# Ledger of designs, part 24: VHH binders against Regulator of G protein signaling rgs-3 (rgs-3)

Target 1, 363 residues: Regulator of G protein signaling rgs-3 (rgs-3), of Caenorhabditis elegans (q18312)
Amino acid sequence: MWRSYKAETPELADETQEVDLNLHDSSESDHEGRQSRSASITSSTSAPASNDVTLQVPITNSSATSPTPSTGSMYFIAGMFDGKEKVNREQPPMPTTDGVEYPRAASWAAGNCANVLNDDKGKQLFRVFLFQSLAEENLAFLEAMEKLKKMKISDEKVAYAKEILETYQGSINLSSSSMKSLRNAVASETLDMEEFAPAIKEVRRLLENDQFPRFRRSELYLEYLEELLPRSYAEKWAQSFEGLLGNHVGRHHFRIFLRSIHAEENLRFWEAVVEFRSSRHKANAMNNLGKVILSTYLAEGTTNEVFLPFGVRQVIERRIQDNQIDITLFDEAIKHVEQVLRNDPYVRFLQSSQYIDLLSKLK

## First folded at step 6 (VHH)

Design y20 (framework vhh_5c3l_4)
Fold by ESMFold2-Fast, scan of step 6:
Structure y20 (fold): chain B 363 residues (1-363), chain A 125 residues (1-125)
Amino acid sequence: as target 1 above (363 residues)
Amino acid sequence: QVQLQESGGGLVQPGGSLRLSCAASGFTFSDYAMSWVRQAPGKGLEVVSDISGSGGSTEYADSVKGRFTISRDNAKNTLYLQMNSLKPEDTAVYYCAKSTVTEYPSGWYLSFDYRGPGTQVTVSS
């Protein structure tokens, strides 16, 4: 029932573990403002960490019926144009790969978005992605809140809090309770940081549930990782199927190969089951993912149908109907899919132009 | 050969405490994340807690947060679960599990590689 994905690749297991990844979204959710994290933030470096003033208040001298020319600069906040892309915005600069080893960059995709947000290069790459997705206001809000927390001067801090509310009130989709708490915190002028916590938590959840999953699958992130990937890592895939599946860049190239032989759905299913298992500490998320996986990959006649041995699909359907969803739900299905991928496609991939061409590009 | 052996289970009253241990052998213990998994009568498996190979990262199921503490002693190849403020709902067979660590975007576990035989914990008056 239980499987080993890395029993034969100790080196790769060591590299993955050295990253010391957060295992689950629930860990960060439970401990937002953890004692150790709070202490690290409150270490009171002589200057705030951020030199970026990303927030600007729109300057307009417009009437309701006839806009007058603006005095000073005007800008537009992402998301306000509902997907319209013809706006006067400047793309953030791409982070360099200097000083970044592959395991560090690979960690940005693991667990929740804490790893990417806590890395200066990772956060910058995510910012570029968010700019392209017209969602950078969510990250800008979180950065503004971090700057607000580090401010020691009361008058300046109150003024900045009012500026944050004015800038983000119309662009960030918050619940009425979070927005009320935010407005009350600013209006009181005593700036109880606990009253900002609901808004911070909600915006962070929006980034984690929508933008971060898309970032992990983006061409932007994949290209950054591939530039960092040592040839020696990719060479190890010839000796380890688990090493190939465990590597973000490796899975991408394997997926392209599988698409050429009409077997991509097997890898997509494998990836979905890993996502399902990663939700093990969040019952609702795991239950919802289980149902989505059944309908997407195991329903008869679906475009993404994965073919399983007799009875395996029926057992999964029955367990879901009986509300018996746990981490083992897809164990037999994934065992079969791994055997299918390992026995023929994997061997053929290693001989393919897809793999050989990749090795020729790596250093 | 990978071997995991749990100990420390037993009968305790509600509000009591127990400390479970798991002795590991046959692999480089510090290289692998470890988990405590339980199965209550008539229910499925619940992953109670996870710990990274270094011990630097821990995660807990919502049902046990604030009451249970996972830890490890890599010099002794031993995993621990300190269980405080025990409830009748904590009654289950507790299993030590070796976790397969991987570089996957949705998390660093793909599956549990191996489980021990388990130790029974019963919380009742």
Scores: ipSAE 0.435, ipTM 0.768, lowest interface PAE 2.5, mean pLDDT 76

Design y21 (from b1 with T99G T100S T101E H102P E103Y; framework vhh_5c3l_4)
Fold by ESMFold2-Fast, scan of step 6:
Structure y21 (fold): chain B 363 residues (1-363), chain A 126 residues (1-126)
Amino acid sequence: as target 1 above (363 residues)
Amino acid sequence: QVQLQESGGGLVQPGGSLRLSCAASGFTFSDYAMSWVRQAPGKGLEVVSDISGSGGSTEYADSVKGRFTISRDNAKNTLYLQMNSLKPEDTAVYYCAKGSEPYFSSGWYLSWFDYRGPGTQVTVSS
């Protein structure tokens, strides 16, 4: 719902792709040193930063999936085994918040899906998301393969490998070569475990590059984070604009406020530039994102147009045309957008019913 | 005042190795992510590697992955870049850079660098 920016155009949702940086912040709280800087800098890191960046980039394999975040069909239909049996799936139970502090849950949005998969509660929340996206079988397959690898070679291991093939051959989206390798592995009398690697790698790539980016932007994840958010974290947003922008829940409520004053595009642009900067280790992805940001937010007459001082847009356009794209491409633009957001919308947000009501709800 | 000073650059043959160091002062070093950034002749800035404040997380540009290793010694306020199997295309001025946030975010939130050193020249040539 809240992430329904451009929801009127289903094809735009299908074009969303986020770059995985594999960057990890220890999520370690350290009060010493932060307090010695400034209130803005101190508050900007008082909560674990969660990146809620969404850019619409063409997905090269979208023909294999539904145009939205998997609204329905192939996985459930493909669950007809041997043309007779239907895979009947019920929603996995929601993980509880028991024993989970906000920094732990916020870390699940870390660069790749390793943090969420290595946490029992995080993995369960991701499983619920995948079920809603008709892609739960991808995670179940990886779990089954992990169990298979831990088994000693035996008739039971061979039987389990055959069960895996029977269960997943119609429900997971594998290339013909990966599926052939999988069938060959299962047909082997001794189970050639190396022949499972192509299928595992392909499913993991799908989770990491397609489904995980959608999960971290999902309403499901946002609502889980908000339930865990300490009131003290949200109170610090009154002292730090950077702290507000660095917080996943904070950006959501600020976005709702900005929408009410017709300034949402400034925050969307800010989020897109953060994703652009986070792509710094992947030159091709950074170059592509730079072009998409220009066309989406800086092109004259677009519905998402961000207004910049004279000359700033022209410099960006020239650099892109000259293929002079680096991490500094949007520095002047983002400086202006941050000033615009900080000087009026931020101050009004802190006085708004949206912020006051959130503070009254939090504990 | 924040100060960053690189050292260890020089001329090296293709396939050789160099170790860069960056001495940091004027801030609580362990609280901030650090990066190595380079600029080749006629090219833009490339972030080649970064490291979290604790040293527990590292990332590398595809161009240097498997050849370069970033590390830090928080007790000595020093950042390192071990460069192996150097190529002519690694020729650049290498800058030590401090993250503007106390910790760089694992969730794609990345503030810009607020300080960079004067740089050290690395030339890979036969």
Scores: ipSAE 0.510, ipTM 0.816, lowest interface PAE 2.2, mean pLDDT 76

Design y22 (from b1 with T99G T100S T101E H102P E103Y W112Y; framework vhh_5c3l_4)
Fold by ESMFold2-Fast, scan of step 6:
Structure y22 (fold): chain B 363 residues (1-363), chain A 126 residues (1-126)
Amino acid sequence: as target 1 above (363 residues)
Amino acid sequence: QVQLQESGGGLVQPGGSLRLSCAASGFTFSDYAMSWVRQAPGKGLEVVSDISGSGGSTEYADSVKGRFTISRDNAKNTLYLQMNSLKPEDTAVYYCAKGSEPYFSSGWYLSYFDYRGPGTQVTVSS
């Protein structure tokens, strides 16, 4: 039998995953050398600029077509030396919180991106996120495809298909195979929707594997959830450690507290193990994440080192070396980390200004 | 109080089919996500499929996608796994597993497991 991970609030299951560590499955397909669809920030020091930060972002943003059509990742250099003008674009409206209870919004982070895409307000919040991350064209393309599919075959449908191709062929980075299939589908007067399937599947995979994991970790989503969080939920964290860890907003505030006492690595490890367990249907992704967790949190002398009994760490090291990775790999480690977090940091968190100030803001 | 009992395993030829059942008791079945987990000889545990409490969401391991179908009958407190196009590498003990947290929000939840059944042996061989 497995150890129980119980929540006293219904939202725990929906908020099981808020992990800062995302790994791409290198073994799923031949993606070596392909362009990145994710944003990353690196700092560069140069003679003319004292603060030079390079931001890699997806090139599926509609504003990206203005200066030069681009393929793959777009680099934004945060500095005044390039002289490029700020691109103006209109942000989609924020969804209201009207009619949304906390468990509904918390469910948008659970599992795959189907939950957020199938909720009208969730999809709107995701659209705002995608706009801010310069990737809204991916969602717009999928919505255009749904509209095209619902149209009765006609001259208008053919014209709309041509408009879609013209609009998205330069802004959405599709494989040559998917793009050829898309072009052939549009050139066909019958508009066989099966020929659009490769492009739709590729764009949906990009949203699910790259953009959605970023969304669930975003400040945008966190702020929306915090606005919906009932004070009664946060009050229950005083009696339920599992309730605190299972709540997206609760983990955020606990993390800030832990950072102030130099113990954040324990919660980050816990979150990474949740991500590891969530990858259970993709063996290569789970195996790769297990190795990264070992090197990031369990290797001696690293910045993020989590201190475990020698025997616990040794068993994990041996299992990885022997290629004996399964969902139970970190069970003993997580037991120790949960005990560490529960026994002192948790009690201190409940007495902290971080928690008390949060309670004072909630209704 | 929680009890899970698998049935339907056996010996089958490659390309054949089997339907596994899991009878659940001791908890409100429809409130919890359920999973099928297997262990092949000398290998670790593999989660082959998950299903939400309502049955509205399902997920499958890459190794079984397109061949296995998970389903549930909440009125009968029973979980099913339909296994088609069976391969020798599907040989394993198959366990029914209960999600650790109640399912209340009509979405997926990424929980761990708090209970599993005793398992049923599936052998795919000529």
Scores: ipSAE 0.642, ipTM 0.871, lowest interface PAE 1.5, mean pLDDT 77

Design y23 (from b1 with T99G T100S T101E H102P E103Y W108T L110E; framework vhh_5c3l_4)
Fold by ESMFold2-Fast, scan of step 6:
Structure y23 (fold): chain B 363 residues (1-363), chain A 126 residues (1-126)
Amino acid sequence: as target 1 above (363 residues)
Amino acid sequence: QVQLQESGGGLVQPGGSLRLSCAASGFTFSDYAMSWVRQAPGKGLEVVSDISGSGGSTEYADSVKGRFTISRDNAKNTLYLQMNSLKPEDTAVYYCAKGSEPYFSSGTYESWFDYRGPGTQVTVSS
């Protein structure tokens, strides 16, 4: 089933990279400018009594006993709706880590949204993330559609399809054509499941292109992974640079360390090249990303400049200019960057409080 | 030692079909994603198709989608590429490529290539 996977360097490898896992957690192609973090400490006089707060109190831990059996305390997110909409939301339970090996959970960030959606615990973690991001209706819609497809009783199935339309018609952002198709599916004399396909596809695309990339980088996902991370895995990072770079939690801690020594751009470049290679079956996306990587990391004088030997950068520039972009475009650059990261930052990371404190917390 | 050996290439008329095979040895075949990569004369490498270790997930380059089918037989340690409706622009050396690490997640086929075979020539002409 699930097995421990490791980075390895095959003797007969044709490529220049020594990292075995295609696990990429960077979805950002543009460097975000520094936004001044406003550490605003509000005075008590600026906060009159109001419901402009997130209310999240477990019913079982309530100090007051509810006298109304049909009405309980609910989790609400206030301030976002400003009285225009009222949303009753229940905080989804966090999935347990029981029975989950690290490689299983790590796979949820690899590739597309289908990996996390096809795993019962992965889907629950993603649901918690979406709840916190005020986007859980998209997942709820997909689950409602799955339930609809499994229903065998035609009359109940039609009633449920109508309920789905009424529930989601105003809450999910569908195109006019997808919404029309959805309405036609519900209104047909025979429930036409094919007419639901456009809406399902559009919602999945929204989750995959917008919410899933944010989930991959979220503290929620990283904390879940770190709870699953065996100490033995993190100990192996001291013996394997490839093991560190191939591990989602390892890269996170290494990135924080690199930021402290002003070398984060080298890891971001590495992650961007992994994303470039992952786009290999979409020529336009790969070509565009290659140009973005050149302008972001290799152009002289940019904020994120990665320093390469002159000849290496020149070859990349000429290949892009000549429209000779393929999966090997950054091979020599990545070899150099891996060497730079391996020789000094990696050794210092292993001696850093960032790494040592992590090891002390793992079991 | 990892070994990958392609076969099945040759000369074919436009609109024709070919089936490529890749015999793999030296590793646990079913644990690794596999790919077909091609290189046309004077052009760069293009990844035409990927398949997960279990065979449950496949992806295709836009240039071949609907015409090519990747498959694998894990009992025989063999990767296949069925090529239909061949076009002159499909002329290339086709390489079998091994993913660097296994992904055990359902439907995941992403991997780096840590080894590729010597290649087999496909020529579509006339």
Scores: ipSAE 0.192, ipTM 0.644, lowest interface PAE 4.7, mean pLDDT 75

Design y24 (framework vhh_5c3l_4)
Fold by ESMFold2-Fast, scan of step 6:
Structure y24 (fold): chain B 363 residues (1-363), chain A 125 residues (1-125)
Amino acid sequence: as target 1 above (363 residues)
Amino acid sequence: QVQLQESGGGLVQPGGSLRLSCAASGFTFSDYAMSWVRQAPGKGLEVVSDISGSGGSTEYADSVKGRFTISRDNAKNTLYLQMNSLKPEDTAVYYCAKGSEPYFSSGWYLSFDYRGPGTQVTVSS
C-alpha cells in the first residue's frame, strides 16, 4: 500500500516533474506580435539594390530573407504550403493507455523530445499530434533513417537511401548544408551513416524547437494525461502547492481557474520563465526568450502584464538593455509570482468548482 | 553544512586540455543534480554542463558540446569536467553548483541552492 500510495502521490509526481516543463499557451496577442515581427523581418531583405534605378521604383520590392530553400517574397512563399497537399493522408491510431502509469506519460514533456521519441506509446501519441499539425514527415524521416541503419543488404540499402531522399527532399525543412550532405551520402553509394548525421540532427532540432513545444501544451496530450491521472494525485494538491504547479493536468485546471479571476498571466509568466531556464544551453534562444518575456509580461500596459515591484522590473529591464542575460534574470520576479499564486489563488482554487468537479471525474 | 570546492584550474594554451574537480560534502551527493557554471570577465553566468544524480543523463551548452565531458563519482562525492580543445573564449571562473531539490516541479532548473568559490581557467597564448 505504501508503495502504491508513494507511486500515486505528488511526492513521486514532483520528482518526475522537475523535468515536466509545459510551455505557456500562445495568446492572440503573441500571435499578432509574431506577425508584426515577421513583417518587419521581410522588409529587412538582401533584395536587389533599387539605388541603381534612379527615380524608378522596382515593381518587386518584396523579397524575403526566408529560411526556406525557395527564393522570393515572403508573401508569395506563405501561400505555397497548405494542408491541401496532404488530402490523401490517413490519421495514425491513438496509442492505448494499457500499461502506462501517469509518471511515464508525464515524462514525455520533460526536457527535449528524446523522452517522447524513445517511448513507443509516447512516439505514437506524438505522431498523432504531428499528423494533426501537418508535420508527420519529420518523424517519418527519422524512422526511415533508423530503418536504413539496420539494413545490411547493400543493393537494397542503396535503393532505400535513394527512396528516402526522393520522398523527403521536398517535405522536410533542412539547411542547404544538411541537404547537400544528405545528397552526397546517397550519391556516394557507400552509405557511411555518419554522412547522414547533419540531416538527422537538423530534423531532431526542428522537432524539438517547433513541434515538441506545441505538443507539450496540446489538448491531445492533456486529455491523454488526464485519463491516466489517479484521484489520489489530485487530492494531494490540497496539501502541496508545488505538487499542483508541477503537474501538467493540475496546471491546466489551475490556469482555467486563474483565467476566471484575471490572474492567468501569473501562471503563464511562471511557465515562460521555466522555458527560459530550460534554454540555458542555447545562448541565443535564452537571450531572445528573455526579451520576449519582458515585452509580453513585464512591459507596462500590455495585455498580459504581470505586476512586480518597480525595483524588480527595473533590474530586469536594465540587465536586458546591458545585454546581461543569464539564467538568474527572472529569479526575484519568479519568487514574487509564486508567493502571489500561493497565498490567495491557490487557496481559492482548492474551493473552486474547477477542482471539485475534476476530483469527482477522476478514479 | 553544504560545501563545494573546485580545483584544477590554471593557464593553458589554445587547443590544450584541463580537468576540473569539485569535492562535495554536507549532503547526500547522489540525490542531487550537479552543474558546472562559468562566468567570463564582464559577462553573466553560463551553465556549461549538467549531470543527473545517478550520472545517467548529461547535457551541454552548444558552445562546449563535443569538447567538454561532465562526470561524477558518487562513491567519492566528486564532480568532474574534462575540457578538451580549449579556446580563448573558454576563459572564465568555473563554479561547481548543486541543483536545488525543493519540492517544486522545476527545482534543479529553477535555481542552484549552492555553488563553490570557483576556479580560474585562462586560455591564452
Scores: ipSAE 0.504, ipTM 0.808, lowest interface PAE 2.0, mean pLDDT 76

Design y25 (from b1 with T99D T101S H102T; framework vhh_5c3l_4)
Fold by ESMFold2-Fast, scan of step 6:
Structure y25 (fold): chain B 363 residues (1-363), chain A 126 residues (1-126)
Amino acid sequence: as target 1 above (363 residues)
Amino acid sequence: QVQLQESGGGLVQPGGSLRLSCAASGFTFSDYAMSWVRQAPGKGLEVVSDISGSGGSTEYADSVKGRFTISRDNAKNTLYLQMNSLKPEDTAVYYCAKDTSTEFSSGWYLSWFDYRGPGTQVTVSS
């Protein structure tokens, strides 16, 4: 997000474009095969629902509740493939910041989970988060599939495919059709990678829908980013409200300040609308997010209630009721919220101890 | 200041192909992500495809994946949409839209709908 945001200013565009040269964009699987719905006991970082809608996957969580490093740590059972290593660490090591510029690390949160998964250090940080969230098996499965795909020796490849099936068929939450396709691919002995695609796609969707939104808001990720943040970036926020809002660390400190003046709901609403628009290519996900945003931020008496000018909320309510949901749904509301945040809170933030102390800590 | 002009629409039979073009002026084309947005009769706006400023990243709506290809020529300040295997449900006015970032952003900026062209009509029928 902030990477796209920084590119809005010509001075910063050249800097961020170098990061783009090293990133790989995959069109990745959308929410097309599932419904994100919730009244949802599984989401809560700031009272009710955050700007992210998440589902808890009981089967995946159940496998992860075992204190053992992974379901695959049953290599003591006779009949296991000889020579394979299933030992996992008690906790994955933290990635270093060596060679990582702030725009690179910030890009890990900018879109879907493909960005973080395609970066070796980003993936390691996400692995640490997943381990702490008891969901590491999903990432381990995807990594096993990538290793399988790159193997050249067919007899060893077949043995590894059988090992993957044995290790993960009881620990990851897959549909019956994806599991059947996976079993058929292993049984065929030709190891057609197209037969593995449904399982890979489902596991990626589980990570994207459930764990990745929480990772983006985690203290783990925030602390990593703040270590990389140049002082010059934070100094530029004094001249650019958009630069502040587009920066993950900047939003965090602004949020803390807003909380102290009882205006945090405005920023959380802004973030929720950004996520809504990010789902623009996934009609069902965007429609569901629009309804969640209405109930979370615009319904009367909610803890996160955002107050809009007369008529603005009513137009949104009517459009949702009439199933007239598109990317423009919150345009007038977000324009109002940005004006509210820019006029008083932003100016006060720049004069606050929150901002001044941050500048004194940065390199 | 910013000007966008679409062309290439028309009547085509199901299964046919069309290539849309958008001529851009009034801004540094390569500094901004661009989008193709459509509106079918009586329906809301659908963002069908996005492309980053460099052309290195693209995204597609589920409804058009595998059939449409977005591309750009930064030397000519022109955006393209190659549409293959057209279906009746692809009938819409197609708009070229300027985003506010070199990457297609998460839609955090509000003005890219303010900077769209007048549109070009695509009709898919027998």
Scores: ipSAE 0.541, ipTM 0.819, lowest interface PAE 1.8, mean pLDDT 75

Design y26 (from b1 with T99D T101S H102T W112Y; framework vhh_5c3l_4)
Fold by ESMFold2-Fast, scan of step 6:
Structure y26 (fold): chain B 363 residues (1-363), chain A 126 residues (1-126)
Amino acid sequence: as target 1 above (363 residues)
Amino acid sequence: QVQLQESGGGLVQPGGSLRLSCAASGFTFSDYAMSWVRQAPGKGLEVVSDISGSGGSTEYADSVKGRFTISRDNAKNTLYLQMNSLKPEDTAVYYCAKDTSTEFSSGWYLSYFDYRGPGTQVTVSS
């Protein structure tokens, strides 16, 4: 039960994992604090958020290149606000691909949003996504807090803390306790960062649970990755089905191919199960995702219906009814779907114009 | 070829502590994320904690966050779980598990288990 679809042949699994080292789309993955919720698996971008409850204030950048948190960029521009929490929105510049290799950019999708936030170009790409999603103010707040933390204790630091409170207290949706802690921290002349921790954690949780999962599936991120993808990586997909599925750009082109042969739902199901497994630290989220996956992909007559052997689907239905949802819920189903994808669609994809045209574009 | 062997389980009183160890062999330990998984009597499997190949990233189930700490010693091919402030509901068989994803994969997208150890019993009672 614990072993994956390759568990019955450990040697095959080991060789697949060795090939994955050469075809992976991440250089170093940080899986700390993985926090996935029930979300759309198939959407590349989400419609802009309404922000009806809160007013969000973005960070403004004037440069066309990715700004660094040095002397060349501003986290807050005086006069950008009319003194009434009003905004003058300006789209942040796209980060360049200069100095970025594919594994670095691919790592931005790993685990929680720490990897993307700790990379100057990754953070800028995420900022562009957040701007388009009307949620840039959450990143702006975290960057303002980072700047505040690095300042020497002074009248300027106290003034900046008050400016942060004035800018964000009405634009960011914080709990009463987090907001009270934030106000108390600003009112204090000690500016103890522990008093800001609740607000920082709450905003980070919002980015990690809502916006980051959408960023990972966005067309914006996909296009950036494809510009960086070496032809040699894509060529190796011909030797490894797992290498193809493990590559963000590879999955996208495989998905387009699968759509043309009316088999896209198999890959969507595979991706949904991977997200289900990634939610394993959140029992409620995993249980909810399991039920959504059943209703979306395994219910008869649905738009995304995946056809499984009778016994496999029946076991899943019974386990959900009996509230026996755990990480193994879809193990047999995923083995079947991977077999279906690997045997016919995968081989055909490698011979398709979709794959051949992609190789022709890459360097 | 892959071998995982847990140790360190036992009987402990509520509020007590235990440190579990898992000795790994048959694969390049530092290349793979590792997990601690438990199964309470009559319940399904619960993934307690994950750690990246380098040890730089860790994740925890909400039920153990703040009480348990996962760590690894790549030189010794050993995974650890430090369990503090133990509760009766922590009573379970604890398994060491090898992740299918490497530190160099598409992050969480390929994260699953291709092997687990025989387990070690932890009982919190009194």
Scores: ipSAE 0.592, ipTM 0.852, lowest interface PAE 1.6, mean pLDDT 77

